VHH binders against EG45-like domain containing protein 2 (EGC2). Designs and how they scored, part 6

Target 1, 105 residues: EG45-like domain containing protein 2 (EGC2), of Arabidopsis thaliana (Mouse-ear cress) (q9zv52)
Amino acid sequence: AQGKAVYYDPPYTRSACYGTQRETLVVGVKNNLWQNGRACGRRYRVRCIGATYNFDRACTGRTVDVKVVDFCREPCNGDLNLSRDAFRVIANTDAGNIRVVYTPI

## First folded at step 24 (VHH)

Design c2 (from z1 with D104E S105P Y110S)
Fold by OpenDDE, look of step 24:
Structure c2 (fold): chain B 105 residues (1-105), chain A 121 residues (1-121)
Amino acid sequence: as target 1 above (105 residues)
Amino acid sequence: EVQLVESGGGLVQPGGSLTLSCAASGFTFEEYTLAWYRQAPGKKRELVAGIYSGDYEVYMDSVKGRFTISRDNAKNSVYLQMNSLRAEDTAVYYCARVEDFWEEPGAFDSWGQGTLVTVSS
């Protein structure tokens, strides 16, 4: 699927799904993906396909696998709220908001 | 040994309130998802409410707005506050340790002995 991704800053030690969060490549998902918590533990492979706004060379060309650990609370500016650690694998954090392809894995 | 011990059940009138408690031992409580199930006479056991280790709460539709699940990791306990009780809430209520409460109820690895809740005028 295609959508938008933003990021949030550490720490990632606690989430809606997990009181103790050990993984750093994690994601909060928008309500339609959250499915009332059924999404906890699901994994996605995410790839950047461009900047949402005018930003040159936003993408790194890499992919990242992320674990769903939370929902994106309103206001939510993306379908995926990636950890900063996950976001920086696939994009320049200065872009802020990127277009992505994400695939269940 | 994993142990779950429910308490707080009893007889209550319709519209009344009751709080169930579950004391857990034998595992790292804070790392697990907990849930309350219930089984009425002649019916299958059903999920009532679940709470992830991150404290996200899930409820079956029939109890939303009336029941509240909570946990106290310091006390290794999970609770079910039941308000506005109805006759159809009559059942044996079970506390469970679960990895995924979206699975079949019989697939879970640990249950308590249950506590009976009877709602009757």
Scores: ipSAE 0.836, ipTM 0.914, lowest interface PAE 0.5, mean pLDDT 95
Fold by ESMFold2, fold request of step 25:
Structure c2 (fold): chain B 105 residues (1-105), chain A 121 residues (1-121)
Amino acid sequence: as target 1 above (105 residues)
Amino acid sequence: EVQLVESGGGLVQPGGSLTLSCAASGFTFEEYTLAWYRQAPGKKRELVAGIYSGDYEVYMDSVKGRFTISRDNAKNSVYLQMNSLRAEDTAVYYCARVEDFWEEPGAFDSWGQGTLVTVSS
């Protein structure tokens, strides 16, 4: 599926799904993916396909596997709110807002 | 060992209220998903409400707006506030530590002994 991704800064330890967790490659999801908490613990492989605006060389060409740990409540600027650690695997953090392909794994 | 002890059940009139409590021990309470289930006479046990360790709350449609689940990690306790009770809410209510309340209960889920709620005029 295709969508938009943004990122958030650590810490990632407390979230809607988990009171304490230690993974750094994690994601919060917008309501269309949240499914009233059913999304908790699901994993996606995510790839950057470009910035949402004019930003050259936004993508690294790599993929990242992330665990859903959080609900990105409104206002939420992306379908995926990646941890900064996950975002930087696939994109330049200065881009801020990217288009992605994400696949369940 | 894991222990879950429910209390607060009883006989109540339609439209009345009850608060159920569940005292937990034998595990790191704040790390786990908790839920309330109920089983009416002659019926299968069903999920009522759940609360993730991160505190996101889930309610079945039949109880939304009437029941509130909450947890107090300092007291190792989970609660179910039941308002506007109806005869259909009559059941034994169980506190549970569950892996995933969206799935059928399994061997790794833990249960209390239950507390009876009777809603009758």
Scores: ipSAE 0.532, ipTM 0.778, lowest interface PAE 1.3, mean pLDDT 92
Fold by OpenDDE, last read:
Parts: sequence; C-alpha cells; structure tokens
Structure c2 (fold): chain B 105 residues (1-105), chain A 121 residues (1-121)
Amino acid sequence: as target 1 above (105 residues)
Amino acid sequence: EVQLVESGGGLVQPGGSLTLSCAASGFTFEEYTLAWYRQAPGKKRELVAGIYSGDYEVYMDSVKGRFTISRDNAKNSVYLQMNSLRAEDTAVYYCARVEDFWEEPGAFDSWGQGTLVTVSS
C-alpha cells in the first residue's frame, strides 16, 4: 500500500502495545492500519518513494522493516509514524513527511 | 509456574457495579497482555476486555462504556471494573495472560479458576 510517513523522536521506551519497548525500528499507524489494536506486533517493510512536500533528495533508496507498536495520535500527519531511527533509514529526516510504500511482512 | 487468581465475583442486581481482581505470579507481569474473558452457562467463552502491556485497552462491543480494564504492574494485578451490570453479564469471568491477543478465547497462555458474576433481580 501507499501512504505518507512522518516520524517521532526517541526515546522509544513505551508504546500503546508495549510497556517496555526495546526495538527502535518501530511505527505507529493510523486507524486504517491500527484496527483497534489488532496491529500490535505486525511488521511492515517500508520504502520511501518521494517527499510529500517540496523537498529534493528525500529518499535514501533503502527499505526498513518496522514493528507496529502504537497508533498515530492526533494530529497524525501520516499513515505511518515511524521512529526517527526507522525514518532515517529510508529518508532524510529534514523532509519531515514522505510518501511511502509499505507491505506486510 | 504461571498463576492467575481471580476474585471479586458475586451476586449483584441489574444496574449494580462490581470490581474483579486478578493476582498474577510466575512471570514478568509488565511484559504481557492481560485480559478478562467470560463464559455464561451453555455459551461459548468470549473475550470481554484486554489490556496490552503498554496499557492500550480493548473491549467487546457489549461492554464498551460500562466496563474498564486496568492493570497495576507494581501489584502484578489486573482489574475489571464492571458498571451498569446486566443480566446478560452473568458468567464466570476468567483472567488470562495473553501472547496473541486476538486468538480465540480459551487459547490464551494461561488463565485462573474464574470468578462467578451473577446479575439478577
């Protein structure tokens, strides 16, 4: 599927799904993916396909595998709220908001 | 040895309230999803409410707005506050440790002996 991704800053010590969060490549997802918490523990492979707004060289060309640990709280400016650690794998953090392809894995 | 011990069940009138408690031991409590499920006589066991270790709460539709699940990691306990009780809430309530929250009831990792809740006028 295609959507938009933003990121949030560390620490990633707690999430809706997990009281103790050990993984750093994690994601909060919007309601269509969250499904009332059913998404906890699901994994997605995410790839950047461009900047949402005007920003050159937003994508790194890499993919990242992320674990769903949370829902994207309002205001949610993306379908995916990636950890900064995950976001920086696939994109320049200065882009802020990117277009992504994500597939369940 | 994983142990879950429910308490707090009893007889209440319709519209009444009741709080169930579950004391857990034998595992790292704060790392696990906990849940309450119930089984009425002659009916299939059903998930009532669940709470992830991150405290996200899930409820079956029929109890939304009336029941509240909570956990106290310091006490290794999970609770079910039941308000506005109805006759159809009558059941044996079980506390469960859950590995996969969305598995069928009875497929949890472990649960206790249960506590009977009877709602009757």
Scores: ipSAE 0.849, ipTM 0.922, lowest interface PAE 0.4, mean pLDDT 94
Fold by OpenDDE, last read:
Structure c2 (fold): chain B 105 residues (1-105), chain A 121 residues (1-121)
Amino acid sequence: as target 1 above (105 residues)
Amino acid sequence: EVQLVESGGGLVQPGGSLTLSCAASGFTFEEYTLAWYRQAPGKKRELVAGIYSGDYEVYMDSVKGRFTISRDNAKNSVYLQMNSLRAEDTAVYYCARVEDFWEEPGAFDSWGQGTLVTVSS
């Protein structure tokens, strides 16, 4: 599927799904993906396909595998709220908001 | 050994309230999802409410707004506050350590002896 991704800053030690969170490549998802908590533990492979707004060279060309650990709380400016660690793998953090393809894995 | 012990069941009139408690031992409580199930006579066991280790709460539709699940990691306990009880809530209620309660009938590896809740006028 295609959507938008933003990021949030560390720490990533607690989430709606997990009281103790050790993974740093994690994601919060919008309600349609969250499915009332059914998404906890699901994994997605995410790839950047461009900047949402005017920003040159937003994407790194890499992919990242992320674990769903939370829902995207308001204000939610994307379908995916990636950890900064995950976001920086696939995009320049200065872009802020990117277009992505994400696939269940 | 994993142990779960339910308590708090009893006889209550329609519209009444009960609080169920579950004391857990034998595992790292704070790392697990917990849930309450119930089984009425002649019916299948069903998920009532679940709570992730991160405290996200899940409820079956028929109990939303009436029941509240909570956990106290310091006491290794999970609770079910039941308000506005109805006759159809009559069942044996079970506390469970859950792997995945979205599976049918739910993936759990441990549960207690259960506590009977009877709602009758």
Scores: ipSAE 0.844, ipTM 0.918, lowest interface PAE 0.4, mean pLDDT 94
Fold by ESMFold2, fold request of step 25:
Structure c2 (fold): chain B 105 residues (1-105), chain A 121 residues (1-121)
Amino acid sequence: as target 1 above (105 residues)
Amino acid sequence: EVQLVESGGGLVQPGGSLTLSCAASGFTFEEYTLAWYRQAPGKKRELVAGIYSGDYEVYMDSVKGRFTISRDNAKNSVYLQMNSLRAEDTAVYYCARVEDFWEEPGAFDSWGQGTLVTVSS
């Protein structure tokens, strides 16, 4: 599926799904993906396909595998709110808002 | 040994309120998902409400707005506040430690013995 991604800064230990957890490659999802908590623990492979605006070389060309730990907390400007650690794998953090392809795994 | 002990069940009139408690032991309570299930006479056991270790609360449509699940990690306890009770809420209520309350219960889920709630005038 295709959508937009933004990112948030650590820590990632407490979330809607987990009182404590240690993974750094994690994501919060918008309500249509959240499904009243059914999304907790689901995993996606995410690839950057460009910035949502004019930004040269936003993408690294890599993919990242992320675990859903949260719904997207306000403010949420994307379908996926990736941890900064996950976002940095696939994109330049200065881009801020990117287009992505994400696939269940 | 994992133990879950329910209390607070009883007889209550329609429109009344009741609070169920579940005391847990034998595991690191704060790390687990807890849920309340119920089983009415002649019916299959069903999820009522669940609470993740991150405190996100889930309610079945039949109880939404009337019941509140909560947890107190300091007391290793989970609660179900039941308001605006109806005859169809009559059931044995079970506290559970579950892997995923969206899935059918499995071998790794733990259960209390249940507490009876009767709603009758």
Scores: ipSAE 0.574, ipTM 0.809, lowest interface PAE 1.2, mean pLDDT 91
Fold by OpenDDE, fold request of step 25:
Structure c2 (fold): chain B 105 residues (1-105), chain A 121 residues (1-121)
Amino acid sequence: as target 1 above (105 residues)
Amino acid sequence: EVQLVESGGGLVQPGGSLTLSCAASGFTFEEYTLAWYRQAPGKKRELVAGIYSGDYEVYMDSVKGRFTISRDNAKNSVYLQMNSLRAEDTAVYYCARVEDFWEEPGAFDSWGQGTLVTVSS
């Protein structure tokens, strides 16, 4: 699927799904993906395909595997709310908001 | 050894309230998802409510607004506050430790002996 991704800053020690969170490559998802918590533990491979707004060289060309740990809390400006750690693998954090392809894995 | 011990069941009138408790031991409680299931006579076991270790709560539709699941990690306990009880809530209620409570009922790895809740006038 295609959508938009934003990021949030650490710490990542706690989420809706996990009281003790050890992984740093994690994601919160929008409500339709969250499915009332059914999404907890699901994994996606995410790839940047461009900047949402005017920003040159937003993507790194890499992919990142992320674990769903939360829902995107409002205001949510993307389909995926990646951890900063996950976001910086696939894109320049200065882009802020990127277009992504995400595939269940 | 994983142990779950339910308590608090009993006879209550329609519209009444009851609080179930589950005391857990033998595992790192704060790291696990807990859930309450129930099984009425002649019916399949069904998920009533679940709570992730991150405290996100899930409810079956028929109990939304009436039941509340909560956990106290300091006491290694999970609770089910049941308000506005109905005859159809009559069942044996089980506390369970689960990896994923969205699986078919009974797919949980640990549960207690259950506690009977009877709602009758």
Scores: ipSAE 0.849, ipTM 0.921, lowest interface PAE 0.4, mean pLDDT 94
Fold by ESMFold2, last read:
Structure c2 (fold): chain B 105 residues (1-105), chain A 121 residues (1-121)
Amino acid sequence: as target 1 above (105 residues)
Amino acid sequence: EVQLVESGGGLVQPGGSLTLSCAASGFTFEEYTLAWYRQAPGKKRELVAGIYSGDYEVYMDSVKGRFTISRDNAKNSVYLQMNSLRAEDTAVYYCARVEDFWEEPGAFDSWGQGTLVTVSS
């Protein structure tokens, strides 16, 4: 599936799904993916396909595997709110707002 | 070692309110998902409300807007505030520690003994 991704800064330990968790490659999801908490613990492989605006070389060409830990409540400017640690695997963090392909794994 | 002890059940008139409490012990309370289930006579045990170890609360449609689940990690307790009670809410209510309340209960789920709630004129 395709969508938009943004990111958020650590810590990632407390979230909607988990009071304590230790993974750094994690994601919060927008309401359409959240499904009233059913999304908790799901995993996606994510790849950057470009910035949502003119930004040279936004993508690294790598993929990242992330666990859903959080609900990205409004205002949520992406379908995925990646941890900064996950975002930087696939994109230049200066891009801020990217288009992605994400696949269940 | 895992113990879940419900309290607060009783007889209440329609439209009334009741607070159920569940005291937990024998596990690291703040790391677990808690839920309330109920079982009416002749019916299957059903999820009422759940609360993730984070802070996200889930309610079944039949109780949404009337019931509130909450947790107090300092007291190792989970609560169910039940308002605007109806006759169909009559059931034995169970506190549970669950892996995933969207799935059928399994071997790693733990249960209290239950507390009876009767809603009758």
Scores: ipSAE 0.534, ipTM 0.788, lowest interface PAE 1.5, mean pLDDT 92
Fold by OpenDDE, fold request of step 25:
Structure c2 (fold): chain B 105 residues (1-105), chain A 121 residues (1-121)
Amino acid sequence: as target 1 above (105 residues)
Amino acid sequence: EVQLVESGGGLVQPGGSLTLSCAASGFTFEEYTLAWYRQAPGKKRELVAGIYSGDYEVYMDSVKGRFTISRDNAKNSVYLQMNSLRAEDTAVYYCARVEDFWEEPGAFDSWGQGTLVTVSS
């Protein structure tokens, strides 16, 4: 599927799904993906396909595997709210908001 | 050894309230998702409510607004507050440690005999 991704800053130690988590490559998902908590623990491979707004060289060309740990709280500016650690793998954090392809894995 | 022990069941009139408790031991309680299941006579066991270690709560539709699941990590306990009880809530209630809440519905453990809740006039 295609959508938009933003990021949030650490710490990543607690989420709706997990009281304590060690993984830093994590994601919060928008309501349609969250499915009332059904998404907890699901994993996606995410790839950047461009900047949402005007920003040159937003994507790194890499992919990142992320674990769903939370829902994207309103206001939510993306389908995926990636950890900064996950976001920086696939894109320049200065881009802020990117277009992504995400695939269940 | 992992243990889960339910308590609090009993006979209650329709519209009444009841609080179930589950005492857990033998594992790092705060790291696990917990859930309450129930099984009525002649019916399959069904999920009633679940609570992730991050405290997100999940409910079956028929109990939303009436039941509340909560956990106390300091006491290694999970609770089910049941209000506005109905005859159809009659069942044996089980608490479970859930390994995979949604992708593997059967990936849970219950170590007690459950606690019987009977809602009747």
Scores: ipSAE 0.842, ipTM 0.919, lowest interface PAE 0.5, mean pLDDT 94

Design c2 (from z1 with D104E S105P Y110S)
Fold by ESMFold2, look of step 24:
Structure c2 (fold): chain B 105 residues (1-105), chain A 121 residues (1-121)
Amino acid sequence: as target 1 above (105 residues)
Amino acid sequence: EVQLVESGGGLVQPGGSLTLSCAASGFTFEEYTLAWYRQAPGKKRELVAGIYSGDYEVYMDSVKGRFTISRDNAKNSVYLQMNSLRAEDTAVYYCARVEDFWEEPGAFDSWGQGTLVTVSS
């Protein structure tokens, strides 16, 4: 599936799904993916395909596997709100807002 | 060992309110999902409301807007505030520690003894 991704800064320990959790490669998802909490614990492989605006070489070419831990409540500026640690694997953090392909795993 | 002890059940009139409490012990309470289920005579046990360890609350449509689930991690307790009660809410209510309340309850889930709620005029 294709969509937009943004990122958020640590800490990632407290979220909608988990009062505490220790993984750093995590994601919050927008309502269409959240499914009233059914999304908690799901995993996606995410790949950057470009910035949402004119930004040269936004993507690293790598993928990242992330666990859904959170609900990205409105206002939510992406389909995926990746942890900064996850975002930096696939993209230059200066790009800020990227297009992604994400696949359930 | 895991223990879940419910209290607060009783007889109420339609339109009334009741608060159920569940005291938990024997596990790291703040790390687990808690839920309330109910079972009316002759019916299957059904989910009423759940609360993730991160405090996200889930309600079945039949109780949404009338019931409120909450947890107090400092007291190892989960609560169900039931307002605007109806005869159809009559059931034995169970507190549970569940792996995933969206799935059929299984052998890894833990249950309280149940507390009876009767809504009758």
Scores: ipSAE 0.548, ipTM 0.794, lowest interface PAE 1.3, mean pLDDT 92
Fold by OpenDDE, last read:
Structure c2 (fold): chain B 105 residues (1-105), chain A 121 residues (1-121)
Amino acid sequence: as target 1 above (105 residues)
Amino acid sequence: EVQLVESGGGLVQPGGSLTLSCAASGFTFEEYTLAWYRQAPGKKRELVAGIYSGDYEVYMDSVKGRFTISRDNAKNSVYLQMNSLRAEDTAVYYCARVEDFWEEPGAFDSWGQGTLVTVSS
């Protein structure tokens, strides 16, 4: 599926799914993906396909696998709220908001 | 007004079982996350188990395999089935309506008065 991704800063220890968690490649998902908690533990492979706004060379060309641990808190400006660690694998953090393809794995 | 009322606490022997109930009112029950917390004497309140509106369940590591949280939306109730009880499970147990789960309690929208569970031989 295609959507938008933003990121949030560490620490990533608090999560709706597990309370305290120690993984760093994690994601919070928007309500339609969250499905009232059913999304907990699901994994996605995420790829950047461009910047949401005007930003040159937003994507690194790499992919990242992330685990759903939370829901995206309002205001939520993306379908995926990636950890900064996950976001920086696939994109320049200065882009802030990117277009992504995410595939369940 | 949001109300949560716990029941089912009592004295039980080690290895025994107990079922806690929480009756909720004053909100659309099926739309909310419910949880059980406990506070032992001299200790901080801790999350025991939680259940989202989508029925996803969360447990403390120490209670996994022994405790089961469930909800009955038709009865506006949440339950905690506790099996293989241990002395360390002795605490006041609280049910709560929460948005999500954190290590430190404080994100409660509301919680009940609590029910005492004492595990002793």
Scores: ipSAE 0.073, ipTM 0.520, lowest interface PAE 1.8, mean pLDDT 92
Fold by ESMFold2, last read:
Structure c2 (fold): chain B 105 residues (1-105), chain A 121 residues (1-121)
Amino acid sequence: as target 1 above (105 residues)
Amino acid sequence: EVQLVESGGGLVQPGGSLTLSCAASGFTFEEYTLAWYRQAPGKKRELVAGIYSGDYEVYMDSVKGRFTISRDNAKNSVYLQMNSLRAEDTAVYYCARVEDFWEEPGAFDSWGQGTLVTVSS
């Protein structure tokens, strides 16, 4: 599936799904993916396909596997709100807002 | 040993309110998903409301807007505030520690003994 991704800064320990958790490669999802909490614990493989605006070389070419831990409540600027640690694997953090392909795993 | 002890059930008129409490022990309370289920005579036990170890609350459509689940991690307790009660809410209410309240209960889920709520005039 394709969509937009943004990122958020640590800490990632407390989230909608988990009162504490220690993984750093995590994601919050927008309401269309949240499914009233059913999304908690799902995993996606995510790849950057470009910035949503004119930004050269936004993508690293790598993928990242992330666990859904959070609900990105409106306003949410992306379908995925990746942890900064996860975003940095697939994209230049200065891009801020990227297009992605994400696949359930 | 995991223990869940419900209290607060009773007889109430339609439109009335009750607060159910569940005291938990024997596990790291703040790390687990908690839920309230209910079972009316002759019916299967069904989910009423759940609360993730984070802050997200889930309600079945039949109780949304009338019931509120909450947790107090310092007191190892989960609560169910029931307002605008109806005859169909009559059931034994169970507190549960569950892996995933969206799935059928399994071997790793733990249950209280239940507290009876009767809504009748």
Scores: ipSAE 0.507, ipTM 0.778, lowest interface PAE 1.7, mean pLDDT 92
Fold by ESMFold2, last read:
Structure c2 (fold): chain B 105 residues (1-105), chain A 121 residues (1-121)
Amino acid sequence: as target 1 above (105 residues)
Amino acid sequence: EVQLVESGGGLVQPGGSLTLSCAASGFTFEEYTLAWYRQAPGKKRELVAGIYSGDYEVYMDSVKGRFTISRDNAKNSVYLQMNSLRAEDTAVYYCARVEDFWEEPGAFDSWGQGTLVTVSS
């Protein structure tokens, strides 16, 4: 599936799904992906395909595997709100807002 | 040993209110998903409401707007506030520690003994 991704800064320990968790490669999802909490614990492989605006070399060419831990409540500027640690694997954090392909794993 | 002990059940008139409590022990309470289930005579046990360790609350449509689940991690307790009770709410109510209340209960889920709620004129 294709969508948009943004990122958020640590800490990632407390979230909608988990009162405490220690993974750093995590993601919050927009309401249509949240599915009333069914999304908790799902894992996706995510790849950057470009910035949503003109930004040279936004993508690193790598993929990242992330666990859904959170609900990205409005305002949510992406389908995926990746942890900064996950975002920086696939993209330059200065891009801020990228297009991605994400696949359940 | 994991223990879940429900209390607060009883006889209530239609339209009335009741608060169920569940005291938990034998595990790190704040790290687990808790849920209330119920089983009416002749029916399969069904999810009523759940609460993730992160405090996101889930309600089945049959109880949404009438029931409220909550947890108090300091007291290792989970509660079910039941308002606007109806005859159809008559059931044994069970507190549970579950891995995923969207899935069928499994071997790693833990249950209390149940508390009876009767809604009758």
Scores: ipSAE 0.518, ipTM 0.770, lowest interface PAE 1.4, mean pLDDT 92

